# Ledger of designs, part 29: VHH binders against c4kar8

Target 1, 263 residues: c4kar8
Amino acid sequence: MAELSTPSPASPAPLDGGRGDELEKFTLRGARQILQLLQDLITHRGLITAHTGGGHSFMTAVLKVDEERGRVVLDPSPDPQANRRALAAPRLTCVTQLDGIRIQFPLVGLGEGQDKGRPALFAPLPAEMLRLQRREFYRLQVPLAHELSCLLKAEDLARKPVEVSARVIDIGAGGVAVVVPTGAAEFVIGGTLPACRLALPDGEPIELDLEVRNLNRQTQRNGTEQLRVGLRFAALPRAADTRIQRYIFKTERALNAKARGGL

## First folded at step 19 (VHH)

Design kf6
Fold by ESMFold2, look of step 20:
Structure kf6 (fold): chain B 263 residues (1-263), chain A 125 residues (1-125)
Amino acid sequence: as target 1 above (263 residues)
Amino acid sequence: EVQLVESGGGLVQPGGSLRLSCAASGFTFSYYAMAWYRQAPGKGRELVATITSGGSTSYADSVKGRFTISRDNAKNTLYLQMNSLRPEDTAVYYCARVEVWYHDRSGSTFEMDYWGQGTLVTVSS
């Protein structure tokens, strides 16, 4: 029997640039904010995945920040090939987490040398740093047992109003993904579905407006066609946001408890 | 306390030679890149030569082929062998410890944190 390798922690991948306009409100560009965040990474010994392109990355850390000279000092890889790739790359995309906050920033103009007799990598301070709370990028995969649904107010192919009870397959701070049988309704990307109702397990349904962001046709194991609809929350009230975040947090906690005390 | 003490300066005729020494103490000498700088009267300090902990060297264009930087890690000593001396080499020569150095696409950077008191080299007939 083949040996099963122990899984290693996966390196966090950079966020896709296709979310650029959504991410601008989470992007730090002030020099003081950037310096403080880099200092926080130093203080907490934050482990950073530096992506060099072509699927390659290496582990590093911010050792020092020098405001007067406008530069950051990084820990080099013990692997010389990783260091060579980093120096050759047009930029490093650095990704890390700090207390549930995802941090991503580019470094350009990387150099190598020494700091106080120790090997180090050097770069100008980043011009921007992305700082996201976990809830801003995390999507919970909804357990089937919860039977989460969203009542969609849409139109059929004949342009007649229909209400579709769609199963929610994932949920995050910014929206949900649902599945419906193909042909149940007509959806257009950018279209708004007003007064939909999101049913959470412990409370009254949440009334909210949804915007269609993506569509993907899928074939189930039994050959049945269904449509995955990515939906964005429009104008989400604080109370609704709180309930959604509470559901995500409680469900994650429950899933982790089951995994640890499993049957 | 970091100390750098230069010696070996003096008066020499054009075409002559001198060997400068720099005795280092108060730090792990073998870990640090070291440099020689010089300061001619009325001018700023200029880089003459560097040597990394791994023995890689660099030189100012004005001294290439005439000056040799070296180090003896067992004696904690930095050297500068100066041959074919010219009147324009007249300067106070300083031993310096390199705090930061790196090379990037825009060139090389060297930053010093400790300096010796200097030793005067005068090249004149």
Scores: ipSAE 0.655, ipTM 0.853, lowest interface PAE 0.7, mean pLDDT 87
Fold by ESMFold2, fold request of step 21:
Structure kf6 (fold): chain B 263 residues (1-263), chain A 125 residues (1-125)
Amino acid sequence: as target 1 above (263 residues)
Amino acid sequence: EVQLVESGGGLVQPGGSLRLSCAASGFTFSYYAMAWYRQAPGKGRELVATITSGGSTSYADSVKGRFTISRDNAKNTLYLQMNSLRPEDTAVYYCARVEVWYHDRSGSTFEMDYWGQGTLVTVSS
């Protein structure tokens, strides 16, 4: 048993902008609420991942908030190239956690200089901050062995009903991602698929309405094309939510036990 | 206690030169950007020149090419060499410590937390 430091929690990627309607109810826009949350990050010395775009990010922290001047002061990266990317980016997307709560906020108009003789980055206060519990942003990668599927009640080009059994590749409190063969059905971003059936391993399938949020065409290793469809749960009943959370919890616990046992 | 004490002001003929000094104490001088401001009678204070802790300088357009800001971190002293003086340069000159400075897409920001008492420069025939 090697002596290793316990790993820090994984830093999740920024939440997809296409989830804007879903996330609005968790978005703080009041100036006093925003100032208090930023102050809490300062007090707890929260480590922040700042995303600059193009897959680049750096670690930072909020050093102080100046309410009178309406700005925040951030710790610069020791890597000058990371700072240059941040200054060039139209938006810096900051992601962190505080006591198991995910916090995400944009900063625009980033500047570089000094505060009381120390190097720092500067930005206006964010106009909004996102505050989410873990279950509201987590997506479980579904093990292949579970063969989790969702029966989609969709339409073809001629508006004729078709049913497509799609493999579920990830699942969270807000939706699923599935894969289907290219051409199995027509999907339109923003379109609704009523009365779909999500098959969990134990119990009856869950009947729910799905909304198409994103589409991505993928070419498999053998050259076969498939379509990745991101689907949001519409009006998820509490009983369905409970079953989905139970599946996620049991599967995550089982996966963690295998990872621990393999070390 | 932070103190900034200017010296070197006086009466000078147009075209002449003066060197202002600012003795700093009560803080680690080498960490801070410093600035010279001036205030002509009946007008607000205006920025004349800045110098960062690393020695980078900037100047108001009205003094560019005639004034030179410098610092001696070993002596905790800020300087302003003023050449080719004009009657328009008549003002009280203030040494200031920069609390915050940064540059962004909107321009430059400089915010001062301590000021000296000022030294009068009069440029007159």
Scores: ipSAE 0.661, ipTM 0.845, lowest interface PAE 0.7, mean pLDDT 87
Fold by ESMFold2, fold request of step 21:
Parts: structure tokens; sequence; C-alpha cells
Structure kf6 (fold): chain B 263 residues (1-263), chain A 125 residues (1-125)
């Protein structure tokens, strides 16, 4: 009965299209797999956020799939303007979750009409569907007590080799974010840092190649400036991937138990 | 059971008029788009006209300005008023229920699920 605002649930935004090759291994292209996944969305009445571009989206659902005719039927928006934006868009990017699994797929060639006397939207079957488990898009905030660090093999401004020990602030299946003092090394977005070492708390450091994805300057409370560096794992071996996933799982479980009060 | 029964066909001279009716039963007529098709001897079925549940109409180029499709939802009846008839209008005319229709950038789609038995229209002197 309180008048206090509640936090908004997570808004499902499309994943970065510039990472299409990285997401390829999670992309379904088999017709039977696509039809089954669409049918699962129908059966579970999954709500879909359909993005039309320019920051606009609307809520919809898959009403039916027709394999013989190669099309899907979608629920139209009650807002006529949303439907008009969808019909005008060259591409509709649909995002949803099913039992904690994130699903994303494109629809091209959207049409408007009726199915058995009821208003509906129509599109050809998608040629691909992205299916991601939580681990494939999640980033753990690393507890300070773990003192996770990554030894970066980078270059200074004179392009001479330099090693920088950087604190890891978050970690996911695809990479880490670290902080370093400003000027400790020169980082270039898209550049590769070979043979870096990621130190997890219970084992030997992992040797891995990193790719610089983003750079953000931060000012500390004492006025000193640090650089936040977003790093992607390049060609991560299976054993290293498994060990990183175990760390994330164990740490999240421990953090969640603390949040519940350890009952 | 869905039933579509056409009537009103017959022999008419060129330039004459004829009105076809289609009595519908076994479904909620007012929810569905409806269509007239025709089939001349030795040819496939040709779309003649459509009408949506809301009354929007479309026509084949060959009949525009001469034929008028209409509906009476209270009587569950579809009509085709045919004026200025020509010998090439000679065909069996079929009433059809539209199961799916939509318009997209590539054009219009109409898919029928039920057809009447047809009524013959002969235009001859």
Amino acid sequence: as target 1 above (263 residues)
Amino acid sequence: EVQLVESGGGLVQPGGSLRLSCAASGFTFSYYAMAWYRQAPGKGRELVATITSGGSTSYADSVKGRFTISRDNAKNTLYLQMNSLRPEDTAVYYCARVEVWYHDRSGSTFEMDYWGQGTLVTVSS
C-alpha cells in the first residue's frame, strides 16, 4: 500500500551487433531448432520486446508459427502508432527470456492484416535466433576481499613493453574490466595484449590474450585519475573458461547467501 | 460446418447486369474478410473482389468500375453486383472465406479456407 516507487525491472536491450562473430556460437540457424524455440515461446506465452529503432519498442508475443508458409504471426500493439513504427521499420529486433534464457531474433518484411478474423502482424520466419544462458551475458562485481588482479603486458607511450598489475573490478564469461593508474600504459581500442595473466584466488594464474574494448577515465576521491579498461578474452581455452565460470558461480552463490543473512 | 451457397447466376446479354449472392452459415460472418473468385472454362481461378470485415474493398483490374462487392452482416450474406457485363466475364463464380490476409512491402496476401460450389454466369447473345 506504500506510495514509494518500486525499481523498474531490467529493460531488455538488444545485444551489441558489432560482436556478431563472438555471438555466432550461440546462434541457431537450423529450421527445426528455430521452429521449436518459437513454439516454446507460444506455449509459455513469452512476452517479447520488439525494437523498431530510434529507441522505440513495443510489447508483443508470437501467436503462431506456420512452417509450410514460412512465417510467424505476432500480437499487434494496442497502440496504433507502435504498429505503424513497426511496419515502417526495415528490421524488428525481438528480445525476450524463456526460463532465464535470453532469446533474440530479427524479423524482416513485417506485414499487417488478420488471422481468422483477428488483427495480427506477419513476418517471414527468422533465419537465425540467438539463445544465451545467463553466463553468456552476465558480469560479476568482484568482491574487494578476493583481490583479483590481472597482469597486463602492454606498451608505454614510447611503445616499449611494460607490465601493469591491474585490479579486476568485474568479470564475465567474455572478459574483465580492470583499473590502472592513468599513464601506466598506452591502451588502444581494438588492440591485443598477448600473454596477460589473470590471478584467481584459488589456483595458478591463467595465461590469456586480451583485447581492449573500452576505456573510461575515473577520478578517485583523493583526486587521482585512474583508467577503467574493458578487456575481452581472445581465444579462451576451455579449461580457462571452465575455471572462470566456477569462480563466478561460487562467488555469486556466496554473495547471495550473505544478502539473505546466512539463515 | 461452414457453408457458402452462391446464387443469382444465369444467362445475360452483353451490357447487362446480374447480382450474385452468397449465403454464409456455420461461422461468425462479421469477423471474416470474404472474396469472390471466378473460373472461366479451361482456366484457373481468378480473384475478382475482396471485402474486409470492416468494409474495405479491392478489385481485379478487369472488373474495376463495373463490379461492386458488398456484405450484409445482419443477413450473413455476401454480394457481387455485376454491371456492363462482357463475354469474357463468362465463368463460374465462387464465394470464398478469407482465413488469412495481410499487406507487406511485397504486396497483398489472401488465403482462403472455404469455398462455395459456384454459380454459372454466361454472357452471350
Scores: ipSAE 0.662, ipTM 0.845, lowest interface PAE 0.6, mean pLDDT 86
Fold by OpenDDE, look of step 20:
Structure kf6 (fold): chain B 263 residues (1-263), chain A 125 residues (1-125)
Amino acid sequence: as target 1 above (263 residues)
Amino acid sequence: EVQLVESGGGLVQPGGSLRLSCAASGFTFSYYAMAWYRQAPGKGRELVATITSGGSTSYADSVKGRFTISRDNAKNTLYLQMNSLRPEDTAVYYCARVEVWYHDRSGSTFEMDYWGQGTLVTVSS
């Protein structure tokens, strides 16, 4: 009876370098902002997953921030081997969540020591911290081959109800970006589009309400103008959320497998 | 209240030996790294030796091989054994508690939060 070793849930891969430009909006570089965020982590006793590389990580917490000395104090692992790996690593990637917001920051120059008689890890203050709101979490770029669509219930310029079939270009836990022909409907930022239908490959369309968050006119390489509409899920049933998450996960896995030469 | 009380200072001839003691109270001595500093007349305070809670020691180059820092956790006492004393070792010696120490690729850093009143060591013929 071969004990099927349940594969340990793969530690969320460090945020692969999505397009540098989008991450910049969420990157804190200000010293004051960084200090405040670190203090918030202390206040909330936020558990941090520290990645040392090679698929290894340990749980830690920020114990103290020393602004004067420009250092952060971390709780060492109870595992001496984890601490050794941390100290040997050129970079520690720290990942945590605060109020549902994913926070990621690098630490470099890790040292070991003691603070007021307690063992601790020390590092210079991070030069940057990423604060990713759940809504801004990783939007999967939808493969063109999947042909995801969203039926938008909108209004035209005359306020007449119209249905627009929009191509989904990216999808995340918090919403979708779609492209529509210019002039297909009138969209208002902050407006709600009720009873829209998101078509996923795995079953029946999901009925959901969408909130317009952004509008961007894009000119395609062929000279055709399109409207990119950023839409937030206004009310997403749990079942729908699960389906969306499953789709994202499955698609990401497939893309990663392909990138690794497995397909 | 944290207290550090040095003793054992005095007059000694060149080449002589002296043992300094520092009695610690008001904190869990065994958890803290400790240090000896000295201040010669007209000079700044300088680090002489450190000992971690685990017993790891470091010394200034000027005293290396001659001085030995040690601790007795049961007695809450820090020691500095000074051998082969030289006139240049004349100073007030201070016991200090290390609030923070850390070691990284660049070296070790020690930060002190409490000091004793010091004990005078005079090395003269």
Scores: ipSAE 0.778, ipTM 0.900, lowest interface PAE 0.5, mean pLDDT 89

Design kf6
Fold by OpenDDE, look of step 19:
Structure kf6 (fold): chain B 263 residues (1-263), chain A 125 residues (1-125)
Amino acid sequence: as target 1 above (263 residues)
Amino acid sequence: EVQLVESGGGLVQPGGSLRLSCAASGFTFSYYAMAWYRQAPGKGRELVATITSGGSTSYADSVKGRFTISRDNAKNTLYLQMNSLRPEDTAVYYCARVEVWYHDRSGSTFEMDYWGQGTLVTVSS
């Protein structure tokens, strides 16, 4: 009976900083917030994957936060080689999860030592911590029955302003994907569409600025060509964000309930 | 209760030698780094030497090459061998337990939590 070595859950790879702008809203920079989050990690005994670069990582935990001295104390690896790599690394990328929320933070300036006779790693407090709700990166496939639409303010090929009503096919905390008829407007990747209107079922349309992130031509089953436009929320008011999140949450719950045979 | 008791202080002539001892109790001595400090009359307390649980040592520049810190874990005792003593070495010497130490690219940091009562070393002709 070959013990199927359950593949060790692949340590979540650090989120590459290339999506830097999208992650900014999830980045904590406040000293109190950082301290609280680190304390929460201690309280919950959260295991942390510390990435040292080169594909190497080790498991650690925050043991102590010293606010007065501005330092964090980590549990060293039982592997001396891992600790050496950590100390040699210019940056340690720590990844963990708390209550289903992904947390990522850098540590720089690692040192080795002891705390009350116990071996430990020491680092200055992180300057920033990413707190990412998995749900926030999840794009909900919009049910056809909801008929979400987005009024896009764009330009045509002649640079004449046009308004295009687009069907929303998916929505997340960071943006929407819409479909438009081919030739309805000219879209430029990296371009901003100002003062667009996202229609949600729960009230008045949300006015927002959208940034074009991707363009994909799609052929429908009926042979009609459509343009799928990926749009990022360029500036989303907090109230709008709350409404979007509420819609996503409510819709997901409904879909899950239906899938379970509850509706 | 954590206790540190220094001994071995006294009067010595310049160029002489003295060995200080610190008897430790109330904790697992072998797990902790230890340090010697000194305080000369009218001066602040200064670090003299440190020794980690692993036996790594560091010294103040003023005593480097003359003083040797060592430990006997079986006896729960810290030592400071002082050779080539100078009048400037006159001070009360304190044994201390290191609560926290760490070494990074900027150097080593030592934080003490317990101190002995000290032993007086007087170097005089």
Scores: ipSAE 0.771, ipTM 0.901, lowest interface PAE 0.5, mean pLDDT 90
Fold by OpenDDE, fold request of step 21:
Structure kf6 (fold): chain B 263 residues (1-263), chain A 125 residues (1-125)
Amino acid sequence: as target 1 above (263 residues)
Amino acid sequence: EVQLVESGGGLVQPGGSLRLSCAASGFTFSYYAMAWYRQAPGKGRELVATITSGGSTSYADSVKGRFTISRDNAKNTLYLQMNSLRPEDTAVYYCARVEVWYHDRSGSTFEMDYWGQGTLVTVSS
């Protein structure tokens, strides 16, 4: 009876974790850089996943940065239990993305309160912020039951326009991987596929431009050949980015809950 | 425009009681935490009491057990009930709106953005 090691919910690796000299190159420690990046998060109203430990997380946003007082203000969760966990946690690990770049930063010394009559969470400014390149983005393996698809507008070998419905196998902040039948279309690495449509379970398809980043031929167990296409989001509207992030968060949470025997 | 108007100050004997009122206008009173401050002659302004929008209260050690801060959101009014008054309680008392407050492991922080003109309380025999 092989103990199926339930994949430990991918808690974002603590910034202090042993990824060697390479992570230091992507770590911002300058006060001005940190402030600017936090301000950019405010400007873009980016959703942030705040991890409280134990596989728990909640969605938040940076509401305000106070440089003079050296503090950041966050939107509290609508779930009181999530807020209690956040306040009890010795450290929050905040994860977000901006312009397809993964941003991770710790918050220590969280407090609860109010800003101008609105409930808020408060923390000292982070001492460091990690900016990871697109290639380092976590990719959610899409559950087969979700049946995510992407309508690709591509060309065939004769350069005739074709539409290919592709199954999405993984999704991240920076793009998707899809599988298509071999010979369905011709893909060129670095090529742009304009006005594609990503179908998420929560609403209308998202129209977006995709850039082909990699191609990999895969043979299935049944002997059928498929083409795996790695696609980058080339022009992602802000609203679409928010929807994608929300989907990823919701799905990860559900998968983690299932892995823990809760469903 | 945000306005805070204190009233109820006056002369009282040691051991006496007073009730201060602060009428608030120009903002949604029920959403904000409020505070009382005082300034004695020749001294700096000091925090006396705070009350959150949810009704949680805090007091300076010097007034704990003697003073009670309360609010009536329907009347947009903040109160300070002062009992067992002492000569050292002689001060101008100020009502203030709390712009920001937060509580963490190190304690509570309150930041005020608006102040009243104050009301004088004199405790003397």
Scores: ipSAE 0.781, ipTM 0.907, lowest interface PAE 0.5, mean pLDDT 89
Fold by OpenDDE, fold request of step 21:
Structure kf6 (fold): chain B 263 residues (1-263), chain A 125 residues (1-125)
Amino acid sequence: as target 1 above (263 residues)
Amino acid sequence: EVQLVESGGGLVQPGGSLRLSCAASGFTFSYYAMAWYRQAPGKGRELVATITSGGSTSYADSVKGRFTISRDNAKNTLYLQMNSLRPEDTAVYYCARVEVWYHDRSGSTFEMDYWGQGTLVTVSS
């Protein structure tokens, strides 16, 4: 019986130094958000690569989050030398992935000790957590109950301006996929749809420019043909980006809570 | 159920010695750090000594050099050897299980989750 060595998940490559400003929109600083994300890591038993500097790292996991005391508990390395390096480091950089989302957070003020008879590492809660949705790969499937829509300003076959209300089926940091009735408008890959309106549940529609990236004809179970349109955010105001990210985060949290039987 | 039962308290003359015991049950004793606390009449409860699962010990300044905390994991028992006792050592002594301890650059923190009922130590002429 050949023990299928489950391939060790490839250590996520260090975040390329994208402009610090661009990362701010993906940085969580809210205490509740941070706590929730850490709790999610616990629930999913997410393996964390902890970087101690100098090219050294070890594998760990979040074991516990103590909100009252404002601390996080980590699994120590089985290597005593790794733990010594971690404790000596001025900063621990933790990197992990959850549901295809890269998560990075710093820990400062690491200590060693024990929790309920088990060796553990202790740190204050991170002040911030970076949640990077792989622009290319992560799309939140929008729950039908949310009824997200996007008003598309497009053209018909005669190049007459038309407005099409499209259902949003998935959303990510970089764009949305929508479904429209076949023949509702003429879409051209690479074409720009200016001044569209994305409706989120939490407020007024967001005005944004969209670029058509892909077109796919889909047949519904009922035999009705629909056009799936993949759209990139061509120009997104910072405030709009923040709202979109907040929606995604909140929705993911709710979905995960449901999946865990908590609702 | 976790239980801690102190014994060995009593009356002793100044300069005398006493050994306290704490019998632990209901948990894996060898995995937990343990502590001794005391409460003198009219005073708050104070930490006297700690011992980790690995046998590392710490003491309050007031008892350093006089008291020794130790453990016998095979017997699930914590001990406090008290030598050169002084009237100011008069107190109820409590055994406690350390739920959490950690050490960082700022110092050591100990959090206890279970306590014994205590044993009275009286040092008087």
Scores: ipSAE 0.784, ipTM 0.907, lowest interface PAE 0.5, mean pLDDT 89
Fold by ESMFold2, look of step 19:
Formats: structure tokens, C-alpha cells, sequence
Structure kf6 (fold): chain B 263 residues (1-263), chain A 125 residues (1-125)
């Protein structure tokens, strides 16, 4: 991977819940690991984006971990409305990075009070924490010029087989997002599309099974309606994984070189 | 450096009243929640009442309606007004500073870091 020493991280958003199966192998559930990771955040003074739902979030930090009592202490927001939203939320999704490693964890049962005379938020220790390296969460935005496509073997409204050639708009280690015209096929979240074919620029198309994880309707500039379909790779052979990672690396390096004046 | 000094204890008849005071020093009194605890003979300390820095109060069921906790931030003093005293209120009463408090869905939590020496209240019949 090329030198990328100065890129600012994008605002960390929670990873899509539709990626749950893909993320399980990166989930820490051991009490010792969770306590150590929280302590590392305290030591490095890591800033955390806490998401309360409905597109709202606020900045916080872990101030203390009380191992004996099984709880964390968080910095409250200076905005009282943000604190009210956090206390009302059924779940607070915390997202941060430490040394380029993405960390995400839920807090439930948030409380409000004081620690040594200072306002603070309190929660039980999280039962799990995601710890991901960049490769494990990164999604490349596919350049239009590459004409990446995926042949989807789906069903129409009458439940008859139909093949849809879909443009790939982003790609990562765990899946792709594609766009199709609305009505080209019927997609069901959780549905499986067997024997689809992903066409990378070099080599033969990759045959793979896909699972529908999300659907979003979009209107293009010319007024036509299309459907964005989020697709997860089912069991991906190592050769296919290698080709996908090579494509991502090569494309990212080329885009970085273009942005840095043709390096 | 932190000091909490209780006063106002004594012998009182059942049905009587007593006002306890706790003089605080060595910290910014107005920032902290404060509490009264008591310890009856042969028992552990039990929570009697709490008051937050903002003035919100809570009470043990056994004293609710009879005891009133209050504070005077200008005088750095915590009070416990004890009315309708009963023999079972006989105890050493302690002033305590609350280190941590919070409210969540599971209820209220109060944790103390400094205690006074205590003042004896005896209610005899």
C-alpha cells in the first residue's frame, strides 16, 4: 500500500448493521480485552463519536473505567439537547479510531450524574467491541471508467428467473453495492442470489453467491428511478478474495497518485 | 484536608425532634452531593438521605415523611431535620460526601468517599 501519511479520517459513521455476519470475527467479547481497549482509549485521550440515532451524534471521551463496578464514565456534551438524546436513546453507538484501527462499541443503560462533583455520563461496560483494521472496513468507490459490473441472477415480479447487469458503485472485502433500474427485479432483504458474476477489469468474471443486505431507492439527475442494492459475499474463495483485494489496492493507489499530481 | 464534622446529636424522647448539622471544609461544598448515613448498634451503616448539588433529595423508606435533608452552600453546612423520632432511629449518624452518583433505568447509585466522625442520637422510652 502507498504512503498515505496525512489523510484526515472521514467522520466515523457506524458500520451498517447488515454487515453483522462479516464483522463477528472482529468482535471482542472477553472482559480482559474490552477493559484493556477502553483503557487504551483513556490513555491516548481518544475522541469518540457517539451516535444516538436519527442521524444525531455528539463528541465524547471515556474518562474512566471502573472494573470493580463494571462501568464506564463518559464526558457529557456541552449541548444539553445532545445529552438528552443520549439518555433517551435505547443504544449509544460509539465509534472511534486508535492508531488507524477502527473501534466501535454499543453502550446501553446510559445514566446521568456526577463523578467527583463534575457532570458525567455512566454506562455498564459494553458486552462487545469491534476492532477493525482498515482493510476490514474499507469500501472503495469504484471509478465509472472501470465499468465494473455484476450479473445478478434474480427473479422478476412473477417469480421468474431474470438476469440483471448491475453497475458496481463500491466494493470492499465483504461485498459490493450496485445500482439497477427500479423494477428490473424483485429483491428481498436476506434473499440469496446464487451464481452471480462479478466482472473485474482483468481476468475472467468471478462466480459468487450474494445476499441482499439493504435496498435504497434513488432518483438520478435525469429523473429516472434506480435501486441501490447492498450485497454481501457469501463464502468467498481465497483466489476471488485475492483478486478483489488486488483490485482495491491498485485502484486506490492510482487514485491517490492522480490526486497528488500524477505520482 | 477534607473534613466533615457532625453536631446536634443527643438524647430525645419518642415523638421528639432533633436537627443535625454537618460542617464541611477542605473542598468546594456546592459542587458535591451529600448524604446522611446511620449505624444502629450491631448493624452496618445504612443510607438515610441524600441531596444533590442542585438540591434534589432522596430518602430511605423508613424515614420518609419524618426526616428532611437540606443544605446551606453559603455556610458549607449540611442538615438533617429529624421529626417524630422513634426508638429504632437510635444510631450514630454520619455525614458523607458523595463521590459518584447517577440515575439510570436500574435506579439510583450513590457512592461515598469521605465520612464524618458521627454524632450519637438516642431515642429512649
Amino acid sequence: as target 1 above (263 residues)
Amino acid sequence: EVQLVESGGGLVQPGGSLRLSCAASGFTFSYYAMAWYRQAPGKGRELVATITSGGSTSYADSVKGRFTISRDNAKNTLYLQMNSLRPEDTAVYYCARVEVWYHDRSGSTFEMDYWGQGTLVTVSS
Scores: ipSAE 0.648, ipTM 0.845, lowest interface PAE 0.8, mean pLDDT 87

